# Designs tried in a protein design chat: VHH binders against NADH-ubiquinone oxidoreductase 40 kDa subunit, mitochondrial (nuo40). Part 28

Target 1, 349 residues: NADH-ubiquinone oxidoreductase 40 kDa subunit, mitochondrial (nuo40), of Neurospora crassa (p25284)
Amino acid sequence: ISDVTITRTGKPIIRNQGGRSSLGGHTATVFGATGQLGRYIVNRLARQGCTVVIPFRDEYNKRHLKVTGDLGKVVMIEFDLRNTQSIEESVRHSDVVYNLIGRDYPTKNFSFEDVHIEGAERIAEAVAKYDVDRFIHVSSYNADPNSECEFFATKARGEQVVRSIFPETTIVRPAPMFGFEDRLLHKLASVKNILTSNGMQEKYNPVHVIDVGQALEQMLWDDNTASETFELYGPKTYTTAEISEMVDREIYKRRRHVNVPKKILKPIAGVLNKALWWPIMSADEIEREFHDQVIDPEAKTFKDLGIEPADIANFTYHYLQSYRSNAYYDLPPATEKERREDREYIHML
Short names: E, the ipSAE of ESMFold2; O, the ipSAE of OpenDDE; V2, 0.75 times the mean of E and O plus 0.25 times the DockQ between their complexes.

## First folded at step 17 (VHH)

Design q6 (framework vhh_gocatamig_d2; at its last look DockQ between E and O 0.03; V2 from the best seeds 0.00; counts 0 for: pae O 10.9 > 2, SAP .687 > .668, placed apart)
Fold by ESMFold2, look of step 17:
Structure q6 (fold): chain B 349 residues (1-349), chain A 122 residues (1-122)
Amino acid sequence: as target 1 above (349 residues)
Amino acid sequence: EVQLVESGGGLVQPGGSLTLSCAASGFKVSDNYLAWYRQAPGKKRELVAGIYSGDSTVYMDSVKGRFTISRDNAKNSVYLQMNSLRAEDTAVYYCARGYDDFWTGHSYFDYWGQGTLVTVSS
C-alpha cells in the first residue's frame, strides 16, 4: 500500500497518488451544491476522484444539474434544512462536509436567521455527531454580528455558532463572486436599467468563482486550514461603476443608470419582498450598496493557499459575449485586444 | 505568475505534419485541464483538443485521428501533434488552462497563451 491516509477518527483511507486520483477514497458532502459556487467545488472534487454526496431539496433544483463524462461518483440525497434526520443521513459517511447554503434575500418561508444561523447550526451539529474529519463553512465578506445589514450580521452569527459547535471549522469569506450566470456581471449585463441607491460607488475585490472552488478543494487535504478563517478576494479593488463600464465596453451597449435615494427605494423593496412570492429586490440588498468591502488583515488569504486569484477584467469577454448584438458578436475580447496592442507597442520600441 | 507560451508554428504543405508545444509556468500541467484552441481569420475561436489531469483526452470531430494531444510532466509542457494537415487547419493556435464544468457542459479558461500561427499552403 503506497498511499494510506488516516482520518481524524483513525479510519484508514487508501488513495492513489497523482492526477485525478489524488483525492480518491474521500467522501465529501456539499450542501448548496446547486448554487453558483457549489457547482465548481463539486466539479473539482469529482474530477479528483472524490465521492460527492449532494443533498438537494426538491426535483426542480435537480434539473439544473448535468453530469458530463465519467463522473459517476456523484450521489444525490434528498434533504430538508429543517429536518435533522435528513441532514444526518447526508453527512454520516463523509470525511468532509461543505456548507455553502446561503440566501441573498429573505422569503416568506425562510428568513436570514432560518438559513444562516439555524440551518448552519443543524449542519454543524450533524458534523459533530458523526465526528466528520473536516467542516468547511462558507460565510461572506463583511461578516460582522453588529452590521446594519442583516445578511452580514446573520453570516457572522452563523460563523460563531458553527465554530462553537465544531471548533475545527474552516471559515471562508468570499468577496462578491463572478463567473457563469453570476450575480455580478450577469446582473449588470441583463438589464437596460440599473437601479441603485448609492450611485454604484461601493468598492470590493471581485473574486473568480473557480478560484474559490480551488481553495475549497485544497481545504479538504491541507491540514493547516483547519480552525482558520480565510478571506478570499480578487487582486484588484473595483467600484460597481467601474465594473459596469467594463460590461458596457465588452457588450457594446450602454446601460441606463437610475439612482433612487435609499429613503425611497428601501421601503418599497421591503414591501415588495413581503408581498411577492418572487421578490425583485430586497431592502437588505439596497443597504449593502452603502458598505464597502472591509478586508480583515488578520485573516488568511489565497496567498496562504498558493493560489493566484484572477482579475475580473480578464474574463468579461468569456462571460459576456452572449450579450452582444449580432453586429458586434465576433469582435475580439477587450483584454486580448489590450494584450495585442501592448505586444505591438513593445516591438516598435 | 501563470504563463503559457506556444511554439512550433509555421508554414507547412498540405498533408504535412507539425508539432506545437506549450510551455507552462506557475502551475503543474499534471494537475490541470489544458486545451488547444484555434482561430482562423474571420472565424470564431474553437476547441481543437484538450487533456485532463487524469490523461483523458477530447478532440473536435474534424481533427480526430489526425491530431494528438499529449503532455510531458517533467518539462511541464503540453503538445499538439498535427498530422495530415489541410488548408482549413490554417489558424492561430492557442494553449489554454481552464476548467471543464460537467454540470453545464461549458469550459472556462482563465489563462491563454499568445498564440502560434500555423499556415497550410503550397
Scores: ipSAE 0.005, ipTM 0.297, lowest interface PAE 10.3, mean pLDDT 79
Fold by OpenDDE, look of step 17:
Structure q6 (fold): chain B 349 residues (1-349), chain A 122 residues (1-122)
Amino acid sequence: as target 1 above (349 residues)
Amino acid sequence: EVQLVESGGGLVQPGGSLTLSCAASGFKVSDNYLAWYRQAPGKKRELVAGIYSGDSTVYMDSVKGRFTISRDNAKNSVYLQMNSLRAEDTAVYYCARGYDDFWTGHSYFDYWGQGTLVTVSS
């Protein structure tokens, strides 16, 4: 059974329940589809029968663009964030646009400003030009135009720009995300030595990437989310230290923690980042260590979407097992919750 | 063969409670997204609640705080506990299975039960 809904602009959209049909769904353009979150939303949309347009750059690994499921249509279009025409071509036939582009480190080719502000501006202009029904822009927790962190500042300025161009923009501010290929759990688990400046005391509510993906999908089907700002964060506040401890327990390794004063490490990181252009360590990342997550009480949350976000503590085994040595690989989960789930799974086998 | 069989529907008074069960066969509920849908007469089918393999849940707004979706892996079943039932909750409730992709966490529904009728009336 297909449901017919009317978009913000009055366009009828046919929704196929359960993704049984590739016909009648939205045409969605997903900028940033190759990222962690992008992969999730692309797959989710495709499985729902949507046509998904994937703008891609040469620097993106095309292998990550593989979509699981054959229900939707995936269209890949080469684009350049600096090329307005290519952006327009990507969105021209779309009724929904996702902008998930947002690196947390600068590159040789793109600054934060280039990506978070100018790039976002061009996307928003294209959205407006072609009268796209929905525009969902993914920003960041702690987005603040006056932030000392360039990442947070540029994300915020990007929000302002896109809203000025397309007032109906849904803005999404996710907390640090965890999942496969995240820059949270895996960043911690993949190293033997952890170098920090704030003693891992920064506090935040880690959010499951799957939950964020679900939220993004729901926003497509809920026009009431237009012009709204969502802060998507997990159910519990953690320090990086607490998370690091969970990682140590789960992977049966104790990582060495070295704390270096900000005044020393930040400049060093800055030089390294410029020299290597590798997301190992950046000055901005060091600065971000000194910023706890700030929740805007006026922003909407998972609750408004009817989503109960998952606790990171329940997923350490699932995401970190591969970091175990052979000797510990088959040991049970470190957490009681996951251990219980594992037991239940065994009984079903 | 994949099958979903709903049970537990019936007539209840407003303010009453009811627990729906969905027995799954042919697959593990622990490995899949499961959801309850409902369809009232003359209305479209709508998502009531969903549960991912990772314990994340989703609810429609009107049932938040009243309904709880849960899973029993041992019984290979999913449940919908419905409290504080209202007349507007009257509908045929359907259980649906979605694939819970390990890497992407995305779900789509490919199997549906036959449904169980819930009638809330004085």
Scores: ipSAE 0.006, ipTM 0.234, lowest interface PAE 10.9, mean pLDDT 84
ESMFold2 (binder alone), look of step 17: mean pLDDT 81; pTM 0.816

## First folded at step 18 (VHH; framework vhh_vobarilizumab_d1)

Design r1 (from q5 with Y99W D100E; at its last look DockQ between E and O 0.02; V2 from the best seeds 0.00; counts 0 for: pae O 11.7 > 2, placed apart)
Fold by ESMFold2, look of step 18:
Order: sequence, then structure tokens, then C-alpha cells
Structure r1 (fold): chain B 349 residues (1-349), chain A 122 residues (1-122)
Amino acid sequence: as target 1 above (349 residues)
Amino acid sequence: EVQLVESGGGLVQPGGSLRLSCAASGFKFSSYAMAWYRQAPGKGRELVAGIYSGGSTSYADSVKGRFTISRDNAKNTLYLQMNSLRPEDTAVYYCARGWEDILTGHSYFDYWGQGTLVTVSS
């Protein structure tokens, strides 16, 4: 027996029963599907029975996307963020659209404005044109149109633009994410020299990427999330210094910390970013070191979704064990909590 | 607040049966992998059986055909039916909750119950 569900716009969808989830019959488009968060939401939707449309630009990125759900329901479509027709073809048959496209650094071909404002605008216009039932736009913590950081400023202006075009948009502002192949724990663990300008004193509430993916999936079917703004952050505030100390303890290595005044490092990062074809460091990343996460008390959170977010401290052993030297692989986990709990990470069949 | 409470342990004769239960609260039970582990006196903790949120199961070779793991998502309860018990099954049995990582296929166990003692002796 099949369930029938009526979307917010009145479209009937037949949800299948059995060994798969209750989301069968939905068609979802995920922009930015090859990134850390994108891979999780695509795989969650596919496991729940959705047809997932994945717009892609680069054939190399396509080959790194792993999908563990029903492979016959994943549709790859070529697109270009500056090509309105390609964006429209990506969304025209979908009842939900996720926009995860974002960039930590400008490149020669794409500025922050090109991606976070103009790109988001074109996607929102396509969503509105085809009367898509749900639009979920992923912004960032500290989104503020008046921010000194161009990344935060353009994310905020993108929020304004997408909501002006599609008022029902759900806005999601994740804190810095940790997890498999992250850019937080991995970034700290993978280098011999940690180069900073603010002594690693910036504060934020790191969030587990799996929890964010769970929240994004829920926003497909939870009607109360339409038009809302969610700030998704972990349960505890850390400085980057505190996280770096946890990393050093976990991998049994001490990395050299080199703190360079902003007036020296920021111009150097700017020149390197313009001179090179691939991302290494940006001037805006240096500026962001001087801004703590600011939580909006009026925004909804994981509590409003019934999700209990994970603490990064409980996952350092799992995500960092590959960075240990062979001399230390037989040692107990670095934290007293992990030693006392006798915690094990075991494959399930 | 995540809670896992095991019950059903006790003393049983070789060849007998027991049914262990784990009452779960404080989280969406149906979204997580669950497992039973055991720790015999003087030995390390070992996996006995596991069950994914989708119902797929796994068993240690030493218990295949004798033990059955199951879950009741409506009651938020994990079960282990233990048949044909042997003295080497004597251990403290633990219920564990796992985060499923759909990209790697691994489960990450972050909460454990207090354990329930099973003793098999004549």
C-alpha cells in the first residue's frame, strides 16, 4: 500500500512503502552536490527513495560523487552557473531545490558576488519560474550585509536576493562543519606549519556535517520550515586553538604555529590567490580569523527540528586516526573521556 | 539526554535461552544503527550483533545461528534473542548506538548502556 502526500503547493505525491523511506515520488535538485555537505544530502535523499537531479560543471568532479542509494534515480545534468537555460533545465521537473553552492575564496573566473549573489539569484529565479514547492538555500554563519568580510557580506546579500524572489525560501546558516574529508579537522591535521594572523582565538560552535544533512532532509517534508531561517551549530563553543590542541593530542604530533600580523599576511594571501590557478589561501580567509561566530537568538536551531547536535570533541579519534604515525597506532585514544568509555569505531556488516 | 538501559540478563544453564532488551530514549531511535557488544571476564569488548536503521543485520561468527538481533522502532527497543547458550557466552552485554555514515558505510558508537550480566554455568 502507497501513501499519498499533498505538497504545500497542492501537488499529490505517492510515497512508496517497504524497505525504503517515505520520500519516494519526490524529485530533488541539489546544486553543489560534489561538496562535503552535498554528498551527504544527495545520499540521504537517494536512500529515502527520491529522484535526485545533480547539476554539474566539471566531469572530474562528477566522478568523485558517491551515491549509496537507488542508483537508477540519480540524474546528472550539465549546467553553468552563468547560463540561465541550463539552470532552468536542472530544476524544471523538481519539487524541491537545494542550493549549496558557495566558495571560501574568490578565483580568477568567479568572485564572491558572482557565486553568492548572482548565481543564487539565477537559481532562485528558476525556482520561482517553475513554481518549485520548496527551496532550501544554504548560507553561512555570520551572514551580515555590513560585514567587513566579503564572504559573510555576500552570503547575507544572497539571502536577501533569494528571499525577495521566493519568499518561502528556507535559509540555513551552518557553523563551520566537521566530518569525513572536512576543511576543519583535516586542515589542522594535514600541515606541519599552521599559519594564522589572530593566534587561533576566533570562537565558533563546530557542527557535525551528518547533523546538517539530517536537518536538510527534514526540511523537505517538514512544512513548518518554509520561510524560516535556521542557524545550525554544535553544542559547545571552541576557539581554533582549542581544536588544534585536540588535534595535536589525537595525532601524537606537534605542529608549528606561525602567527603573522594581518598587515603582512593578508596582502601576501591576496597576491597568491590572484597569481595561482588553485586555492591555497585568500585575503578574506585571513580577515575572517578576526570574527567570532555571532548567534542570532531569533533564528531557529536544531532544537526546533528535534535534532541533538554532536560535539566535535567526541569524534576526533575517528576522523583523525589516519594522521597518526605508525609508532602511535597501538596507543589508546588521546582523550581521557575516550579512554574511560573504551570507545570503539567498528564496521557494521 | 540519551539513555540506553539493558535488561534481561541472569543465570542460565548451558543450552538455555535468554532475551536481552535495551530501552532507548532521548533520540530518534529509528534513525540510528544499534549493536550488542559483550565483554567476558579478563577479555576485551567484542561485537556480538549489529542492526542498521534499514534493518540489515550482522553477527559475530561465534554466535551465528544461535543469536538473533532485532529492533522495535515503535517501542524504541533493541533485542537480542540468545539460544543454545554456552559457558563461553558468559559476559556483560552492552547496548550501543551508532551514527551511520552513508558515504563510508561505517557506524560510530558514541553512547553505551551500563551493561547486563549473562552467566552460563551448570
Scores: ipSAE 0.011, ipTM 0.324, lowest interface PAE 9.1, mean pLDDT 80
Fold by OpenDDE, look of step 18:
Structure r1 (fold): chain B 349 residues (1-349), chain A 122 residues (1-122)
Amino acid sequence: as target 1 above (349 residues)
Amino acid sequence: EVQLVESGGGLVQPGGSLRLSCAASGFKFSSYAMAWYRQAPGKGRELVAGIYSGGSTSYADSVKGRFTISRDNAKNTLYLQMNSLRPEDTAVYYCARGWEDILTGHSYFDYWGQGTLVTVSS
């Protein structure tokens, strides 16, 4: 799936396009700009007339980040998360830095620690060194330094590190995100045989990636968000099973689920993760199936930003229609709300 | 199943013209944005032209004024009229399906054809 996006205005985002006068007056660096969430925040910032600096890795050289840069300037800079100099070059001229870098699974090249702690530390140090005005660090739901899940533990430790270096850091903890190219809806829709260990009983409040992007944008314009921690979650709690059912209903297919005991599946996943270049399953992902989302009542939320987050149930058609067979492709959305939205969309077209 | 089949590629002299076609099936064609991409030897894939469901078009700077993207919804076919072809236009051209995000106004592409080769040479 090539992430090449064309804006409504028909302007292709070409690398190094000379931006119009920055109406927004900000220069923003977005680490992780090529990711799902990064695309949204980059687009929002660019639309506001900001200069957006996009650090990119060699692995992403082929991915054209198409930003609706109608008003802003997009600058691409090659960087390596392990290269301090490249990080500094990326933030040197910025007054706001976003760190969206995160991994759901360890790779042969990068551990969770490398990315969530050491990488974050280097970015924070650069931010401090060049006296950047704002630093927004994206963490995760259930961030806990004492978590048995390495993902949650390392995310939490990363939070601690960046706050120690730059106390005014805004920390953002999104729930599992849904949208285009997510690892939630699309995973459930694409895999014919899903292996689980917890019977898909884990509970969480899935959040719309667009809402998260909006929140990140608002944080730039609201200085009161400095030093604050935000938990960004959707309006309703779901089990993975419930979401799976919604997916099946929407795509008119029943996906097979096989539940394997944790004691068996986790070790197998661990071996596979080490042996394969592409992640099918990781031991940590299996572990995460046994962790329900825990909401910190002291954390700020979408409400504090005046945002009403969208329910995943209203977007299944929009994101999953492509998984339908020919026979069912043109059938109406499963939900009435989606049906209405579809009608509006058609009318707008 | 979504299918995109490109045709119309071939050898042409500099200054010549070609018309590419992409036959689409397996989805409601009129509801989707469509695009042409190209990949030259040794280079990455690049966007050439896009057309939205509403008919708006977008072009790469390198092809503006020379190429025209169009669609026939009744025939489920996407077209690329290429005029004033140059050697640097030599590439495999791919048809792509995309959808428009109503909230962001962005189009995302998820399906690609097999491509058709266009060679511009004297």
Scores: ipSAE 0.000, ipTM 0.263, lowest interface PAE 11.7, mean pLDDT 84
ESMFold2 (binder alone), look of step 18: mean pLDDT 83; pTM 0.829

Design r2 (from q5 with L103F; at its last look DockQ between E and O 0.24; V2 from the best seeds 0.00; counts 0 for: pae E 9.5 > 2, grease 24.22 > 24.2)
Fold by OpenDDE, look of step 18:
Structure r2 (fold): chain B 349 residues (1-349), chain A 122 residues (1-122)
Amino acid sequence: as target 1 above (349 residues)
Amino acid sequence: EVQLVESGGGLVQPGGSLRLSCAASGFKFSSYAMAWYRQAPGKGRELVAGIYSGGSTSYADSVKGRFTISRDNAKNTLYLQMNSLRPEDTAVYYCARGYDDIFTGHSYFDYWGQGTLVTVSS
């Protein structure tokens, strides 16, 4: 990976087709804008001259939205996922709505059902009520209403609900995402003692958050994506173990892994999840360790969007360098030997 | 499959000009940042010029005013116009596809061509 600052003003590169002016004119509401994926799409849309409506909660940190508003306008609206009126206010003037709201674990305040089904339903109803042109709903890989994993089941049920309300909904199923604030690379890198139940043998195609963001952006200007389902996954299949090894190699540390039988760890995780305000582990997360990614061959993919997704192996250095000790911080990427010497930082004035 | 194929390299005299081309395939070219890198013998690979999908450009100090990066999205081709070439510009020039990171403001490049050799010599 070669790092280059190619901005004259310190702004990130805008990935867009055509001129900035050609993509303007839309008003987009982005539910889940404060999340990792939301930040990217908000920024992309705003830079294209769109008006971006950001529903936010108390947890919203405005500083995370580094919108270099060259052309677009960002509008912040307070909302509650359980408050229909607030949702309607968020979408009333929009011609496109993104629902990126999702939870990886249940909280004291919100169950999977509350967020993935009921919340999605309210958003879809608002979209339909105000005759929004486009609705893009982000689901998950392995969405299956009959899944033993509550996360996958509720995501699937959410898909069904939103499609029933708004048939033209674009459904997006991303694989586990990696990036700066992911729960994949950083989890593996940060935890000294990792508890697992499946020996990290679960298989999936990790996807770069930036690629997913690009896909979401393109969907806005491609009407052929209406009513379509996209599975967005990376180019290679990995086990968590393989990724863990890459992480260890990159950070020059070996993280300890302790495998505990599912019958023991799942109940413990369940209790902890209920007892603690911050998520350490959930029973559902343990269950998900036993589910390999299943790709629907009928679903559209990055290929349909002309996107070639990036391999996670090429980004471990970029996202994990901060975990290195001082002694190893300046060493080249541990990944492909051919790219080890390709790191170049050029600050452009 | 992502493919980047450089062309246009060759031998040129100091003060001369060359135009490099990079033919891209396997991805939506117009949606990606692109860059030119170069690697001189015995030296590391260095960024020469970058271009946004929207057309904004950036240059290494050593080539500012002499080199121009451009792109033709209809042809899926990246260009590097090299003027006033110097012996120190001698290197293998590589085309690269990039990603933008909104948090860091950096562009990261993950695909590279095989390179084309530029030799500036009397």
Scores: ipSAE 0.020, ipTM 0.458, lowest interface PAE 5.1, mean pLDDT 84
Fold by ESMFold2, look of step 18:
Order: structure tokens, then C-alpha cells, then sequence
Structure r2 (fold): chain B 349 residues (1-349), chain A 122 residues (1-122)
């Protein structure tokens, strides 16, 4: 009744007996585990019996990572992205390595290039040195080495470097992610003034962070994902304006929209990003407002994994209910009311 | 297309039993949390019972000890065994697919069935 799994490098791993899936016997390293996506993949792997190694920086600055499984399955190791030895110690005994490290904003200590290219390079070199069975590198939608956006350009160059060092790398390009503690629904709901430069006209296919986590978990055991590039995006294209309207309807509040020319807002955002403890936005983020998501037709998708991605419209109630005032807290989901009204209109025809 | 089809509802006397079924298709059933919700006349939807992808179960206090949620991953079917039924259990019962959201301790549900009516009346 026990299954023996043979990794792509030929190593046998014995999984739990029985009819339930299990990742017992696997050891995974997750760089970037304290981020939004990292929390999901760590907890999914730990619940399935995988031993999870979490490289973290400084104890005082690490995020609280809660797991509902056996804490003995999670091993935390201090590391530094510029310290090759610490990276090697993090991956030395692992069957799979996930690199989720990325930055939305450059800082004085770490540029986009330092993180997305040089950091990714050092991780890939360690993966290759220890002949790790699988390496899953999380890039970004719109990765393009010729992009005007430094974020997209460095992500693309990182893909190239990683693939040159470890050709069997699985590359994952998620669309803008929504979920618990996101920078999409929460960002729109938590402010009174939405400050933009492109009138919220940019288009993309928002993806549920849990669907991305499910895909990343599958890539551990699905041998067909090695060497492939996946673009993971939701089922429907939205503008930021459309999402903002969904947020306003769900929370029963209207946010003010203030649109400022790029030539004014971008320099201001750059200076404020460097001056503030907590950045509100970056110059590169302003530039990204002018770039729609571009889908690579050669890339694999959720369809190739047998996953049906969720529509952000179905989650506004679940993630945003707490932003309602007490007077509106108990009202039904806004999407339920909209569907009832649509049904009523159809019956009138 | 995700499809959830409930069945097994009907009229039953107080103290009686019913077994609800939810046939699921269009997704990998074993990878998702599943739940039963109910909506009584004039009330919002209420979580009745949930079952995580790993098999752990959770119940509303109002049904604990009387209802049992289970799943058959081989048949892609979710069940709710309802015993010792009370008039206040009268509602439309919905099958829902959700995600295991370990961070919040709540499951978030994105697809719902059309519902099956359960009426408990003497």
C-alpha cells in the first residue's frame, strides 16, 4: 500500500501508506517563506508531511509564521542572500528548492538587480552544486529583459541566469495575486484616496494566492513540470478600476481617485520610497501602471496542472467583510445581490 | 466548469434523520476543502460543517454531535449525515468548495451548489 517515489535524479522517497496524498520523506527549502505566497506554500507542504527548511534573515525582522501542523517539520536557518555558504547550508539536504525572493521596491541595501539576478544566481548555483532534484523559481508576469520597468526586466534576466545554471528549473510567472494580506484588495480597501498615474486603466488577470500555492505544491511531485515555464493567472481580465468598483460595492464605501501625471508622481514616489520607513509606492510601480499583462502563448498554465483558477469577484466578501461598518457588516455578499438582479432582469425579458 | 449538485433534502419529522449528498465535478475534489452551509428563511448563510482536504472536520456549535460531515474522494462526493433533526434546522442546504486557508483558520469558499431544501416539521 506504500508508494515509492523516484525523483528525477533517481533518489527513492517513501511516502505514507494509504489512499491519502502525502509528501512524507521530502525535504523542501523555501526562500522567501515569510512573504504572502511563502506562507501558503510552507503550510501546504508541512500539512502534507514535508520537512520544510526556512532560510530567514534576522530573528527580530522575520515575520511570524504560523503553521497548524507538526512544528518539528519546520526548520528555520539564518541566512544572508549575499553569503554563499549560508545559502548552501539551506539547500544541502533538500529534494526541492523554491525561490520566492523578490522585491517590489529597491532599497539602499538591495537593488532589484541584487535580489532578482545576483541573489537568484547564488541560489541556483547552490541548487546545482548539491544536485537538488527540483528547483522552482518564481518570477513575475510581464518578465521581459527589454522592459521599461526595472522590476520586469530584472525578473526576466533572473530567469535567464537561473535557467543557464540549472536548465531543469521550473519557472513560474504569477499574475498580480489576491488573498489574505494582499497588495490588491487590501490596498484598495484600506485607503481613502487611490493615487494613480494611468487612471486605473491597466489590465491583468488577478490570481488567487491559494491557487498559486496549490500549483507550487504540485510541481514538487509532478515530474512533467521540470524545465517548463508556467504563467499562472486568473480566469478573467480586469482593470484596476473594475476591481476598485468591486471593492467599493463590497465594503459600502467609496474611495476617492486622484490621478497625477507620471512626470510628477514618479519622481515624488522615488524620493518618498527612499525617505520613508514604509514605502507607499515606488517609481517603478508607477511605471508598471502603464503596462497591461501580456500572456506568453508558449507558456504552460493552470490548465496543464488540472487546476481551475478562481475569479477574484467571488472572493471580495471573504477578504473584505471586515472593512464594512457595523451597520453593513451582516449584509450578503455583493456578488449575490448582483446575480439576483441579473436573474430578475432576464426573467423580465 | 466546477459543478456541485446537492441531493437528499426533503420533509422529515423532528428527531428524524436525513443524509445529504453533493456530487462534485470539474476540479480535483481531493485537493479542496468542502463545506455545508444553510440558509433559513430571513437569515444569512450559516456554516454548518466543513471538512479540510486533509480530512479534519469542523462543526457549528448548533449542530455538533448531531451532524457528521464526510467525503468520498473516490466518488467525488461530499456527505452530511443529519440526525436528531430539529425545526430550527429547516433551511436550504448548500454544498460549497473552498480553500484550506491555514493562516486565518477559516475556509474561503468560491463555488456553491444550487441548494437542497430540508424541512423539519411535525
Amino acid sequence: as target 1 above (349 residues)
Amino acid sequence: EVQLVESGGGLVQPGGSLRLSCAASGFKFSSYAMAWYRQAPGKGRELVAGIYSGGSTSYADSVKGRFTISRDNAKNTLYLQMNSLRPEDTAVYYCARGYDDIFTGHSYFDYWGQGTLVTVSS
Scores: ipSAE 0.011, ipTM 0.352, lowest interface PAE 9.5, mean pLDDT 80
ESMFold2 (binder alone), look of step 18: mean pLDDT 84; pTM 0.845

Design r3 (from q5 with D100E I102F; at its last look DockQ between E and O 0.55; V2 from the best seeds 0.00; counts 0 for: pae E 5.8 > 2)
Fold by ESMFold2, look of step 19:
Structure r3 (fold): chain B 349 residues (1-349), chain A 122 residues (1-122)
Amino acid sequence: as target 1 above (349 residues)
Amino acid sequence: EVQLVESGGGLVQPGGSLRLSCAASGFKFSSYAMAWYRQAPGKGRELVAGIYSGGSTSYADSVKGRFTISRDNAKNTLYLQMNSLRPEDTAVYYCARGYEDFLTGHSYFDYWGQGTLVTVSS
């Protein structure tokens, strides 16, 4: 016995017995497939039997994509975010399109506006042109067109543009994501000196990348998600300081914290970002340190999808063990009690 | 709120059988890996059997051929059928929910039940 879910265009999605969904006979396009989140949604869709179209910018970047399942169902297409025809060829035969493309910092070739607004516009126009059944656009927490942070402002304006072109768009605003090879836990663990401007006091609800991937997969077949905005965040609010302490404890290293006033650090970062072709840091990243996550109580959440999001505190050992020296590699998770006992029993003879 | 409630433990003679159940609530059961772990007195927790969201199973070598893990997604229930029980199977058995990490091939277990005691003795 199979369950059948009918898409907006009338094409069925067949869910097989035993609870596993089969997306066979459907085609999904994932822009941004090589990123942290993209790898999870591509692999989820491929394992469910979907044909997955992966637009990529150049041959060298696709070498880092790891895909499980039948590679004959994964189709790679060269595209350029500024080339309308390449975008159209990427979506022309697809039943669903995911836009995960975004940048944490501007480059000389791509501003925030070029990526988050103009790029999103072109993708949405292609989606509308070919009457794709579902369009899922990944924005960001704190998306606000009036934000002092250009990243948050352009993400919000991108939301407005895609929804004006394709009103049925599902908007997803993930909190800062943690997981395998993330830019949260590993960013903190990989440095000897933590350089900040706000004393690590900004607050947010970190979210597990696997939970976000699960939500994105569900949005393919859950018709109630069309036209909705979802804020996807973890169950507990942390400061960066609290997360950094968890990291120090887990890796058995104490890092030095160097806090530099925004007035000094932001202009320096701005000059370095404009002068260099590769990422170092940006003025916008420093400004974002001064903005706590603001949760919209009217947005839909993981609860509306039946997903219980994971707490980052339960995963620090699993993601950070590799940062321990050999002397500490096999020790269990560190606690305050263990630290106190270690200090009390040094050199007993 | 995620809840996992195990049942079906008890005292059984060597060679006997037991069936453990785990009632799950507070999450979309069909989307997660599930597993049974056990902890004997003075030992750490060890994996007994796991079942992926798609139904694929794995077993510890010590229970292979004797134990069968299964799930009923309509009832949000995980099962462990334990046959040919031995005294070394005596432990508290725990139900666990896991995230399937398709990138690494591992599952990460973040929620655990209260445990149900299984004692195998004459």
Scores: ipSAE 0.078, ipTM 0.568, lowest interface PAE 5.8, mean pLDDT 81
Fold by OpenDDE, look of step 18:
Structure r3 (fold): chain B 349 residues (1-349), chain A 122 residues (1-122)
Amino acid sequence: as target 1 above (349 residues)
Amino acid sequence: EVQLVESGGGLVQPGGSLRLSCAASGFKFSSYAMAWYRQAPGKGRELVAGIYSGGSTSYADSVKGRFTISRDNAKNTLYLQMNSLRPEDTAVYYCARGYEDFLTGHSYFDYWGQGTLVTVSS
């Protein structure tokens, strides 16, 4: 059981020890706290002096949320997304609930429907039952109930369900996220042979995970975000190919890409996904390669929160330096000319 | 649009003091880490000081005990109090917006001001 505490200096440190909540403003439950995005929001909330309740699954027991500090308290509660009682226990004392639970691919144990619809429904019901003040539900870009992608369809249906149960739900649709341990930059950097079907021509506005976390935090303190839908996307549109090129440039390696027709690769991926415990590729992921990001002009954005989102191009060095060989490790960033000389970041103690 | 505008630079004698300011606009200032960098003639840009949104600070060894970074969130302004200035502190000083990575303890920076020149000379 890992506790997130905030130091006296305001720096969040993830420790397995119980922290004190000094500012005691809110008690927040964060479903999906062990994920990439969850880790950031937990830290931000704790930093603000919130009590943060972290429902955790057995699968995540090994992931230590290291939040240390005197300002916030982190409480770990075992839960199962299929267990209503465990969900209720997780939200019973909270005045704000975040649902960050999502899967990029179906597993043997959980379908998209199980997670994005049924799971979300149970959480929303619990929120309503215990009269939680705020509910923030994280969905996805391109959420569309009629989408050919099961991921987008189920995310959209999940939105509908939670809004029907709790109309004041804030819905957040992030674009593909980049950061540490993302499935975008690191996937491109780590895989020697990348199989694609669309020649990496899909377009989207990658968003910094930290910006998304900041947005989620701000939503807690802004009641005007209730019942609103936010699309959180980066400042620039990229193709996967363009990002891939940036990655290759940054790591001083060329990754091989093999394009296989959708008609062939999708079925193969489907079989592999069913056969393998750790799917390398899913049929739905292949399908998603053929869907550009569609932005709803009526949705709220980072601008509404006073956030200027970061360009992925400015962060490739920071997140991918570890992929460089020793010979190139100390070279300056390969991205924008303006930053080629800037190797400096602040390591805060 | 993110804007950072530095001010306060000038000529000062060794042992003197200056206070730099950076006016920030176009983003929620209080939510971001900020930093001061400097670039001396013929040298690369180097980190001088950083400050988290929560107020934690970090300093280069060369300026520890002499420089103080601070922020006024109500004014959207970053400050660098420079005391006991030395000729080697002569540089263009830049303000930068950063991101706090709580997981790694690092701050990354993506926007920079135009800089303000600090000259320390007798």
Scores: ipSAE 0.293, ipTM 0.688, lowest interface PAE 1.8, mean pLDDT 86
ESMFold2, look of step 18: ipSAE 0.035; ipTM 0.547
ESMFold2 (binder alone), look of step 18: mean pLDDT 84; pTM 0.845
ESMFold2 (binder alone), look of step 19: mean pLDDT 84; pTM 0.841
OpenDDE, look of step 19: ipSAE 0.020; ipTM 0.413

